# VH-VL binders against q10081, part 19

Target 1, 150 residues: q10081
Amino acid sequence: MSNLEFVYKYFNSLDVKELYDIYLLRTNVFVVEQKCAYPEVDEIDLKCGHLMLRNANGKLVAYARLIPEQQQTVRIGRVVVDPDERKNGYGRKLMLQALETSKQEFSSSKTFVLSSQEYAQPLYRSVGFKKCSDAYLEDGIPHVEMRLEL
Short names: E, the ipSAE of ESMFold2; O, the ipSAE of OpenDDE; V2, 0.75 times the mean of E and O plus 0.25 times the DockQ between their complexes.

## First folded at step 6 (VH-VL; framework fv_praluzatamab)

Design s8
Fold by ESMFold2-Fast, scan of step 6:
Structure s8 (fold): chain C 150 residues (1-150), chain A 123 residues (1-123), chain B 112 residues (1-112)
Amino acid sequence: as target 1 above (150 residues)
Amino acid sequence: QITLKESGPTLVKPTQTLTLTCTFSGFSLSTRGVGVGWIRQPPGKALEWLANIYWNSDKHYSPSLKSRLTITKDTSKNQVVLTITNVDPVDTATYYCARTYYRSYSGYYFDYWGQGTLVTVSS
Amino acid sequence: DIVMTQSPLSLPVTPGEPASISCRSSQSLLHYNGYNYLYWYLQKPGQSPQLLIYLGSNRASGVPDRFSGSGSGTDFTLKISRVEAEDVGVYYCMQALYWPLTFGQGTKLEIK
């Protein structure tokens, strides 16, 4: 039986191995795989929660950050699944857990938002997100805003 | 260099519609998190926020004025337009447009402001 | 709407002396992310407002270190350690935790 573990921590609670794992995964996906030239590490990392999904061997296989915003809104960002693990449904499991964790960690979270590249929209639609904008550029890449209301 | 400039009529009669245009340079409303807001200041009085519009076309209006306000953008022209219907003398104010952000850690605030345009509402 | 109350409304100061302005909100501006969504602006005579302090205590780009913001929840303070002639103007606090965005009534700092 797969022994998947979700761990959620704010920046100051992360240990150095967790930081290493998070930035390694994010860099491999957003910089190396997606060839994004913009800085991957930013100041939001210091102020948000970090949701980690580990497999039975303790490997970080999926990650997202949860960013509390005004008016009971949570932004889900830096959603990433290890390229070697993409056919295991980890993205969907991660998104469902992000919603549950947000409800537990943030008082009365009611609105969830995210910025989605075109290829990722089916994942987000599968957990209830809907497009709420026309396309716009983020780091030179077309995105659409997506929203889920409870 | 980031600049914003307001334009529109300087004198409007009561009951008419006031239309103000903000033209900006040095940034784009196609950039995630960026928005433009309108703030007014009656002579000798405090600042009053009116409306914001963001890169994704999200709009927020002052609830007390919402029925009279419309904010729109033309991203290709770098313009944001505010329309106020049924004006009266209490709408006499200097109207400012300003760049704003949506960012989780920084919140919604104004970092660059236009010079302002004085609009007088009188018969 | 969140009501923002500033005191004093008029603040005469001698150049070189410190100045302190209070801002109180009708509800807490402390978000569960740990930030206070409180901002300070200065409007010099005949000029547009300019940002001084964001998120309660952070100085905006180009703002001299003699300006500092402090406070949490409902009570906030802007301090100028030594007032200079160029600091004359009206100071406004603003909250951005809730819609609509609301400003205080302003504090006019004048040279004695």
Scores: ipSAE 0.000, ipTM 0.578, lowest interface PAE 11.4, mean pLDDT 86

Design s9
Fold by ESMFold2-Fast, scan of step 6:
Structure s9 (fold): chain C 150 residues (1-150), chain A 123 residues (1-123), chain B 112 residues (1-112)
Amino acid sequence: as target 1 above (150 residues)
Amino acid sequence: QITLKESGPTLVKPTQTLTLTCTFSGFSLSTRGVGVGWIRQPPGKALEWLANIYWNSDKHYSPSLKSRLTITKDTSKNQVVLTITNVDPVDTATYYCARTYYRAYSGYYFDYWGQGTLVTVSS
Amino acid sequence: DIVMTQSPLSLPVTPGEPASISCRSSQSLLHYNGYNYLYWYLQKPGQSPQLLIYLGSNRASGVPDRFSGSGSGTDFTLKISRVEAEDVGVYYCMQALYWPLTFGQGTKLEIK
């Protein structure tokens, strides 16, 4: 269905149900599905924006956080798509919206960065990101930094 | 524990190239967010930032000195090298290397500094 | 380049008295994420600089409670509630929001 809605809020503007939906989705993907040992609640969540993609039934189907960094840079993190919804191209739609929302919310943004696991690189390349680092380990998992300049 | 130590010549003649090495311990430049920077201080004057290099080989240089500066790293040796070409007496300063750690919530700042090495440029 | 201006440049203080150092930036250091990218360093005589305060108001590890940082945007203050002899040195503010990183000219705190 075409009744998709993007919602963007800072932490203090999130209601209890939105917070619940975000952490449920993140936990199910990063901890349960992908076995990542990352803390789900961190200090960055309190200081960044949260981009939510909901379907016509109000279900949270994709999410990313937008972290404004120094040097006119926005870091896109915690990119996740509901496992039941991946065939719908929501990851690409989410990334394109993250770039547009960042331009609107952070007027000085020139550079976008993210940390990518090996399997996720094709998604980020499809929207213009390029590798900008050698592989490095984060919690035992190989990652590379990726960058997009406007 | 984190330690950094600068090494290089203490006396350099005008027009020569100055090369300084920072050797560090207690952290790795293969860790995401970690970097090393160089800062100098002419005798009796303020601190002046020169260059940073990060885990991903990103480099930043002071624009006023960019044409004269090169910063490189050897992650396996825990070393960062700064090169300054065509030195003159105004480059006389104590040169420091320092660890910097970048995260969205911490920014680019220096948390641990080396002891500094005084470099005199004179004929 | 962002210009950092400190005041006073020289600060003689009697031990036990409070001290206050001002730092002003030519552009706002308050980022969209709500943090001020302003840092305070102390350089004791003959020593390397050491970090005192990060992100405007957070005390670095091992720094005594008598040190505090405050301010937002373009105007920042470092306060020492009760100056001790070991606090002698030159205090520098630094901005790290924009490249190049820039320092203030320094404030020399001396015991009178």
Scores: ipSAE 0.005, ipTM 0.575, lowest interface PAE 11.5, mean pLDDT 85

## First folded at step 7 (VH-VL; framework fv_praluzatamab)

Design u1 (at its last look DockQ between E and O 0.76; V2 from the best seeds 0.00; counts 0 for: pae E 8.6 > 2)
Fold by OpenDDE, look of step 7:
Structure u1 (fold): chain C 150 residues (1-150), chain A 123 residues (1-123), chain B 112 residues (1-112)
Amino acid sequence: as target 1 above (150 residues)
Amino acid sequence: QITLKESGPTLVKPTQTLTLTCTFSGFSLSTRGVGVGWIRQPPGKALEWLANIYWNSDKHYSPSLKSRLTITKDTSKNQVVLTITNVDPVDTATYYCARTYYRGYSGYYFDYWGQGTLVTVSS
Amino acid sequence: DIVMTQSPLSLPVTPGEPASISCRSSQSLLHYNGYNYLYWYLQKPGQSPQLLIYLGSNRASGVPDRFSGSGSGTDFTLKISRVEAEDVGVYYCMQALYYPYTFGQGTKLEIK
């Protein structure tokens, strides 16, 4: 099997290369690929956790933010898989690890939530998330809220 | 400009069901992070949170009143409805609806309030 | 439920003098993200509550700088550097870290 590595760090622990890789991947996908201009980099990055998945070559192939919120909730955000690395199951691996890491890091949390684009719902459903809202717009793109109670 | 306004009966008999409607403008419950809550205040007493409803249809109730409370929304009408069953004189209070809006790590809190409506429960 | 306890419950103040209100929570309101989910509201006579302070120490829009919030964990304080007549009303602290949201008993500020 491939030598995949998960690394979880808070913003202040990220080195310059890690931060670069994260922002490069996020902007290439959420801004460029999805043709959406929005404040991609935000203050949430400063306080949330950053989950990175790297392959054997050290390439960042997937990423997610773990955002602790009020009411014992963790929001999983900026879920992204490198376009060249898709169909390798990295999305599911990322989400499973995100949940595990969240449980360890935020032990009092009971609810996990995320904002999903319509096409991404199957990924989140595969790890137990359920749609819990009607469609709403986020940066002009239709989304639905999904939730997992643990 | 953001506004909220409560409407409903001002007098209700014990054991009846109280239905209050919050009509708002200047924001939408289709916006991510937006919610509406109900807070009541008995005459001369402190504020008491009752229930919240959010853009994602998530609902939360006061545990002590959960069995009697129902909160719903009609996004198209910019309305939130609170129903309280089996009312008692102890439910006499000014009822407020208020907006909550999550902005990153600013948290959920009530930033805009309606004027409130006094509901008296009496025989 | 988190119990919010305010003190004093009655606060007579001479205009121009400072005022201080304490709010204690039965559990810590400090979250993983480093913020305290404590809020202060003022309800002026005959009016709806209005937000004064959010996240313990941030003044809401339009709130004069004579108002300040401080504290962390379980102990919080609202201070008014120079009380004015328009500051009369009931002050409430509220926690929103956990459901249910809970308010303090309220502190009634009056002018002597």
Scores: ipSAE 0.614, ipTM 0.883, lowest interface PAE 1.1, mean pLDDT 95
Fold by ESMFold2, look of step 7:
Structure u1 (fold): chain C 150 residues (1-150), chain A 123 residues (1-123), chain B 112 residues (1-112)
Amino acid sequence: as target 1 above (150 residues)
Amino acid sequence: QITLKESGPTLVKPTQTLTLTCTFSGFSLSTRGVGVGWIRQPPGKALEWLANIYWNSDKHYSPSLKSRLTITKDTSKNQVVLTITNVDPVDTATYYCARTYYRGYSGYYFDYWGQGTLVTVSS
Amino acid sequence: DIVMTQSPLSLPVTPGEPASISCRSSQSLLHYNGYNYLYWYLQKPGQSPQLLIYLGSNRASGVPDRFSGSGSGTDFTLKISRVEAEDVGVYYCMQALYYPYTFGQGTKLEIK
């Protein structure tokens, strides 16, 4: 916990081991744990930033992608914490860093959005996001849109 | 096959509320990334964007008209409704609804348009 | 709001000859992701607008290859390599990078 490191790279700067680590973590949680048989890897990955949280041993313990969108907006997606590393506060740390990194890397950004499952809404509220939509299905799972304005 | 069609009054009096319905088929507002927008065109003039509504109920309005516009949807009926309050003769235009869709890098743009409906605001 | 300025506003063309329409935005339309959020529409007489070009240079489905879009940042061009009678109408550029979405004034292409 004490030797945590955030690593941010745009897609073309990822090395193959980083890409492997990201997809392993995302697939294990979003496909296997959540029993969601939808394509996890998509073309958005090619044109976004990838935020990694690694522990002292170099293990990828949390991840999010930062997607620049129209209208000075950054979408934060694929927010995940390794199941064995939960209850260490990494989700909140990741979100705070995602906001800070987005402001640095996309300096025109004024609005931050994400699509949240029900269980994750408290985390996002804790860093300032507010619900802004009715429920909808994403990959067969109910979600709501949440927004943070600068 | 994707289609959209506008419906509503052809003639409305100043100060009244104009209600327009877009009925569409071949796509659903339950699909991630999908939205419907409204654009108008006064006779002989350029196109003017009015409002968008998206699958997640996110809404955006033209700032100059925001206080007078309301956009809503009924996903089960494949409908989007636009209201314009306190209309004036300058609101006379052909009103179009159009599909917008987030497609990865493409962002949001209008790919399919309805045929348009002319609304005249006159005493 | 981003102002979109088209030139010329009226474009008489002899069939079979090329045509060129310019569109200038008051702010850059080039996004961090490398795309220009600039679109071209054609409104034929009595018809709804139809999409010709998306993201500055990509032809929409079913659009003939005689249409091409180019440019970046604030300056964009739509070209028709050989104008046909069916190309008559009003051409609009539109930006979708920032709300409100804004259109140019239109360029009326006419057969002379």
Scores: ipSAE 0.012, ipTM 0.673, lowest interface PAE 8.6, mean pLDDT 89
ESMFold2 (binder alone), look of step 7: mean pLDDT 92; pTM 0.936

Design u2 (at its last look DockQ between E and O 0.82; V2 from the best seeds 0.00; counts 0 for: pae E 10.1 > 2)
Fold by OpenDDE, look of step 7:
Structure u2 (fold): chain C 150 residues (1-150), chain A 123 residues (1-123), chain B 112 residues (1-112)
Amino acid sequence: as target 1 above (150 residues)
Amino acid sequence: QITLKESGPTLVKPTQTLTLTCTFSGFSLSTRGVGVGWIRQPPGKALEWLANIYWNSDKHYSPSLKSRLTITKDTSKNQVVLTITNVDPVDTATYYCARTYYRGYSGYAFDYWGQGTLVTVSS
Amino acid sequence: DIVMTQSPLSLPVTPGEPASISCRSSQSLLHYNGYNYLYWYLQKPGQSPQLLIYLGSNRASGVPDRFSGSGSGTDFTLKISRVEAEDVGVYYCMQALYYPLTFGQGTKLEIK
């Protein structure tokens, strides 16, 4: 694969272009592609970690939020791959890095959780997550909770 | 309007199993971030957390009582059930169920409480 | 387990005067996210506990502004700027950073 670069930053360390790229990608996918109107930008962005994957051209091709929660838990959220860059294995690469980065940044964390749409479950299972809930609605879209314990 | 209500026996004999049911309305355990917990209070004493159950079926118990506690949920009925096995007079207390709801970092622990039910363990 | 220690345990107050309750945790309640997972509850006589303060310093819905929470790490304080008769009850702090969730001993506020 081409040269890829992971960059992990907290909100206050993001530059304007990085923030723009993140919000553009998230909005284009979670709001426009998925036809879901919801408060995409939220206060969680201010406190969580932002994991960015860029290709050799500097394009943001994948992204995820790392959200440290109480009870030694890290939630991985807003997992997204650019629509034009899918089927390149970036999703799995992102998740593996997300787990690694989380272990480094939040060393006391023992549990990793995420809310998965139905179609995305295979990706998360591939890195060790297991379904741990019945389906529930999040912004009108069916989700299941998945968990990985280390 | 959010409400919770505890139900079950008010008198139990030692060594028996206590089963308490929390019936709630105004929210659902199918909502992300929602949980229900049980807290008890012996007469004239402080509050003691017993167990929590969440929308994602995650369960947590007081370590000192874990071997005797079981918490379950029925989302379709808006009910959470707590069982305590091998009860003793020391388990005499007012038992509360309460909602916890967090979105992201908010961690709104026990923002709504039931009225509580007094359970007496006596021969 | 995280031990929560409140002081004082009994707090007689004259109406209109301020009140202050301390809560100390055996471990820091400050999380990676910058929040303190400390909560304050009030249990009025004959009633169920009610949430007053969440995450150390945020007033719950319907809570009068005379109530305020402050502190970080291991030391927290609940203040009432002007105590009213309706403020009588037992105040509890609770940590929710780690399981098991643990409460303080409670502080009984009474009117002189």
Scores: ipSAE 0.604, ipTM 0.874, lowest interface PAE 1.0, mean pLDDT 94
Fold by ESMFold2, look of step 7:
Structure u2 (fold): chain C 150 residues (1-150), chain A 123 residues (1-123), chain B 112 residues (1-112)
Amino acid sequence: as target 1 above (150 residues)
Amino acid sequence: QITLKESGPTLVKPTQTLTLTCTFSGFSLSTRGVGVGWIRQPPGKALEWLANIYWNSDKHYSPSLKSRLTITKDTSKNQVVLTITNVDPVDTATYYCARTYYRGYSGYAFDYWGQGTLVTVSS
Amino acid sequence: DIVMTQSPLSLPVTPGEPASISCRSSQSLLHYNGYNYLYWYLQKPGQSPQLLIYLGSNRASGVPDRFSGSGSGTDFTLKISRVEAEDVGVYYCMQALYYPLTFGQGTKLEIK
């Protein structure tokens, strides 16, 4: 059994190597693999939690950010699995941990939301999210809102 | 230029259904983070929030009125509709629609308001 | 429901003097993201409400810098450093952290 480690840190607690690993993974997937010409790094990163999944070798294999919003809501964003590590169930493990960590870190939270491209909808449905909007454009790319209520 | 305008009847009888339409321009409910809300103000009284609807079709209602309220949208027409069933003279008020907008850590709750429409409920 | 309590409810003021309006909430409006979800509106006579201050302390576009918002958690203050005749109207605080969204009862600012 692989020894997986979840690490959750607010931005100011990240060390520079963690930040490098996060941005390398996000950029490789969201900009390079997906060929999306939009700013990947934004100011939300400065004021949210960062959830990392590392394997026994210390490789960052999955990541999400947890953004507390008003109305007892947590937005889960930038959900990504390293392309070379896909098909190991890390996406589902990451989402389950994101929900658990959000409940612990933001104890008043009742609603979890995310903006999903088509390819990721099955993952989010597998942990209880349901589509709650028609498609809309985010930086020119179709997305749908998905929601999980406690 | 962002504008909102309320339309509907000015006089309604008790027990009837009041239907109000907010028509807006200069923004779209297809834009992530955007919503429209309804607020009312009885003559000489404080503001009272009624309902919000957002770009993603999330809806929220005042609990004291929620059994009587329905909010819907038509994004292609830039319209939001509020219905209030079984109206009573206490529902006499000026009704406003207003834009709400948030993006991550920043947000404007009701940054643009319509001019309001007075609705009188009397027998 | 979060109760918003304004004080005073009536505020007569001499032009050129400062004014201060208090707003207290029954629960903290400070979110983990560091923002207070507290908003101030002015409704001038015969007009719709207009946003003055968002997120506790930020002036909306076009609002003169004589208006300032301060406070955190449950206690908030709107200050006008030098009241002008155009500042007459009813001031409302509102919270937007939890549904239902709730307003204070209003503070009527008027020239003595």
Scores: ipSAE 0.006, ipTM 0.618, lowest interface PAE 10.1, mean pLDDT 88
ESMFold2 (binder alone), look of step 7: mean pLDDT 93; pTM 0.952

Design u3 (at its last look DockQ between E and O 0.12; V2 from the best seeds 0.00; counts 0 for: pae E 10.5 > 2, placed apart)
Fold by OpenDDE, look of step 7:
Structure u3 (fold): chain C 150 residues (1-150), chain A 123 residues (1-123), chain B 112 residues (1-112)
Amino acid sequence: as target 1 above (150 residues)
Amino acid sequence: QITLKESGPTLVKPTQTLTLTCTFSGFSLSTRGVGVGWIRQPPGKALEWLANIYWNSDKHYSPSLKSRLTITKDTSKNQVVLTITNVDPVDTATYYCARTYYRGYSGYAFDYWGQGTLVTVSS
Amino acid sequence: DIVMTQSPLSLPVTPGEPASISCRSSQSLLHYSGYNYLYWYLQKPGQSPQLLIYLGSNRASGVPDRFSGSGSGTDFTLKISRVEAEDVGVYYCMQALYYPYTFGQGTKLEIK
């Protein structure tokens, strides 16, 4: 693992290139790779935190949204690793940082939740999340709710 | 057109279990952000929230009634079921089911309601 | 639990006159997003409640513009610019920021 950098910003603090990189990565994966047409860009982007992982070359290699909710809960969403950068452990690194950043940014948070595609559960289990729901469809794709209590 | 309708017994004896079913149309519990809640209203009294269930199977209960409440969903049938165990005359009320819909930071809390069903608990 | 307190509890109004209902919460309903998780409902006689205002100040679909919601934090107000006969019923405020969701006592609006 060479020099990696995590950057956490809210929407209004993103520069044009950062926003471009985020939306490019998200659309290439969630829309194109996963063959799922849905409103990928949404109003949540305007209010949530954006966690970016960049490599030594400045390339955005992984990303996640941190979304504080009611009941001292933080939802981690839009978890994505660049297709060309997978199997490098970036997913786990991202999730660990997401939890750490959430605890720092939202000090009152006690519960972390996410909607996992069925195949992605092992990643989240590796950092302590547990399945807490039956399967359900989200944009036509099977998901499960996962939760981590701290 | 969105509609909800409550069904179940209208008369229940104390200590029995009350089972209410909410059947809805015009929306689906497979839609992100969608949920269904139960609210009751004793005769001549204010509204009281009981429980919510969401598309992702997340459930929330009134703390004072949690030990007696169970909420479940059947997405394929467009139904939500609420059970209340060990009922008492104090549970006599009109029971409503209602839709809730939110996406992240904003949403509608109970934008569509059923007509309600009066349940009387009496020996 | 968050306590919701409405005033007045009874509101007789002459048709054509304005009406105002207050709702106070024991805790702030202002979410970090800037939205207040306060909702207004009207329950007409013999009917189920219907949503009037969501997130403090937004009119629900089909709600006449004579209805308006305002306020932030712990103090909220529902206003009717010109009361009509069809506005008779019990008005409830509700918070949905924290579980359990809690309602006010209700305000009964009647025509004089």
Scores: ipSAE 0.340, ipTM 0.819, lowest interface PAE 2.4, mean pLDDT 93
Fold by ESMFold2, look of step 7:
Structure u3 (fold): chain C 150 residues (1-150), chain A 123 residues (1-123), chain B 112 residues (1-112)
Amino acid sequence: as target 1 above (150 residues)
Amino acid sequence: QITLKESGPTLVKPTQTLTLTCTFSGFSLSTRGVGVGWIRQPPGKALEWLANIYWNSDKHYSPSLKSRLTITKDTSKNQVVLTITNVDPVDTATYYCARTYYRGYSGYAFDYWGQGTLVTVSS
Amino acid sequence: DIVMTQSPLSLPVTPGEPASISCRSSQSLLHYSGYNYLYWYLQKPGQSPQLLIYLGSNRASGVPDRFSGSGSGTDFTLKISRVEAEDVGVYYCMQALYYPYTFGQGTKLEIK
């Protein structure tokens, strides 16, 4: 529907404006909106892939990071849609692209995992993830592990 | 002062279920990146990995024994339990529990081990 | 499963002399992070295994400088620059990149 563009880069390939856009979006949602005063920026950012979805105006409307783990596993984290851009299906589009990009960039990957709050589980189920753990706390917030096997 | 200790029976008959408990102190399974694994060593033979369980309850089993293994945890009691069903004399081994820990991509993979407990399976 | 092959399996050594143990994996242990998920353990007589080297080349806390690990991909080496009596035991390499984690068959180091 809208002209959308995915941009994927490893950390060292990000320019400073891309990094700014990513952290602005992540902190506005995960820290400010969710009222979670925990460190949002971490060392994982330095060693993972960053998937950006931009609209025709160049606005960053959705983001995820792709984290290669051991055992042919990729963790998809920091899944976020700009609050003003919700209800456009960008979350699902982002997740589908995250899976495809992970297969391209981490070609031996066979397992995809993420840590989900309850409200986000329907999104992840819609692209094939299934709950695989009991609830646990992450930064003080209940989460469950979800997994998709190829 | 990280310690782990294995407990359970020393003699088990074939076909029975072997239940081993790892009790640990100096760390918590509530900590991100922390896990506990089980490794065994038949007398005079090499080490063999059995299973891991992690802080978020993710768990993995050796494929050759997966149908017989169950690993569980009780974070509040600092315990991890390994159950092996339908044991056979080939399961005779010293059983170790060990801590695994990763921070980001870096980690120690079994940096602290229990003293081990010898389990004999005899007919 | 990743097969880990150690050589030699028996290593008699004169005190004060160097020792070298080889470990080969059937698949590369080099991860996208740049780390090799290869670990070395020493099991002294009657004791539990002790971590010596993690991620191919890093000495664990309290491990003497005479121990060093090297290699990448499929070929790894543990070296002891000057063997001491306390170094007697069985040395194992282990990979932790893939489940199941797998160990080499062990190298028994003895003072001759």
Scores: ipSAE 0.101, ipTM 0.740, lowest interface PAE 6.0, mean pLDDT 90
ESMFold2 (binder alone), look of step 7: mean pLDDT 94; pTM 0.958
ESMFold2, look of step 9: ipSAE 0.005; ipTM 0.606
ESMFold2 (binder alone), look of step 9: mean pLDDT 94; pTM 0.958
OpenDDE, look of step 9: ipSAE 0.020; ipTM 0.658

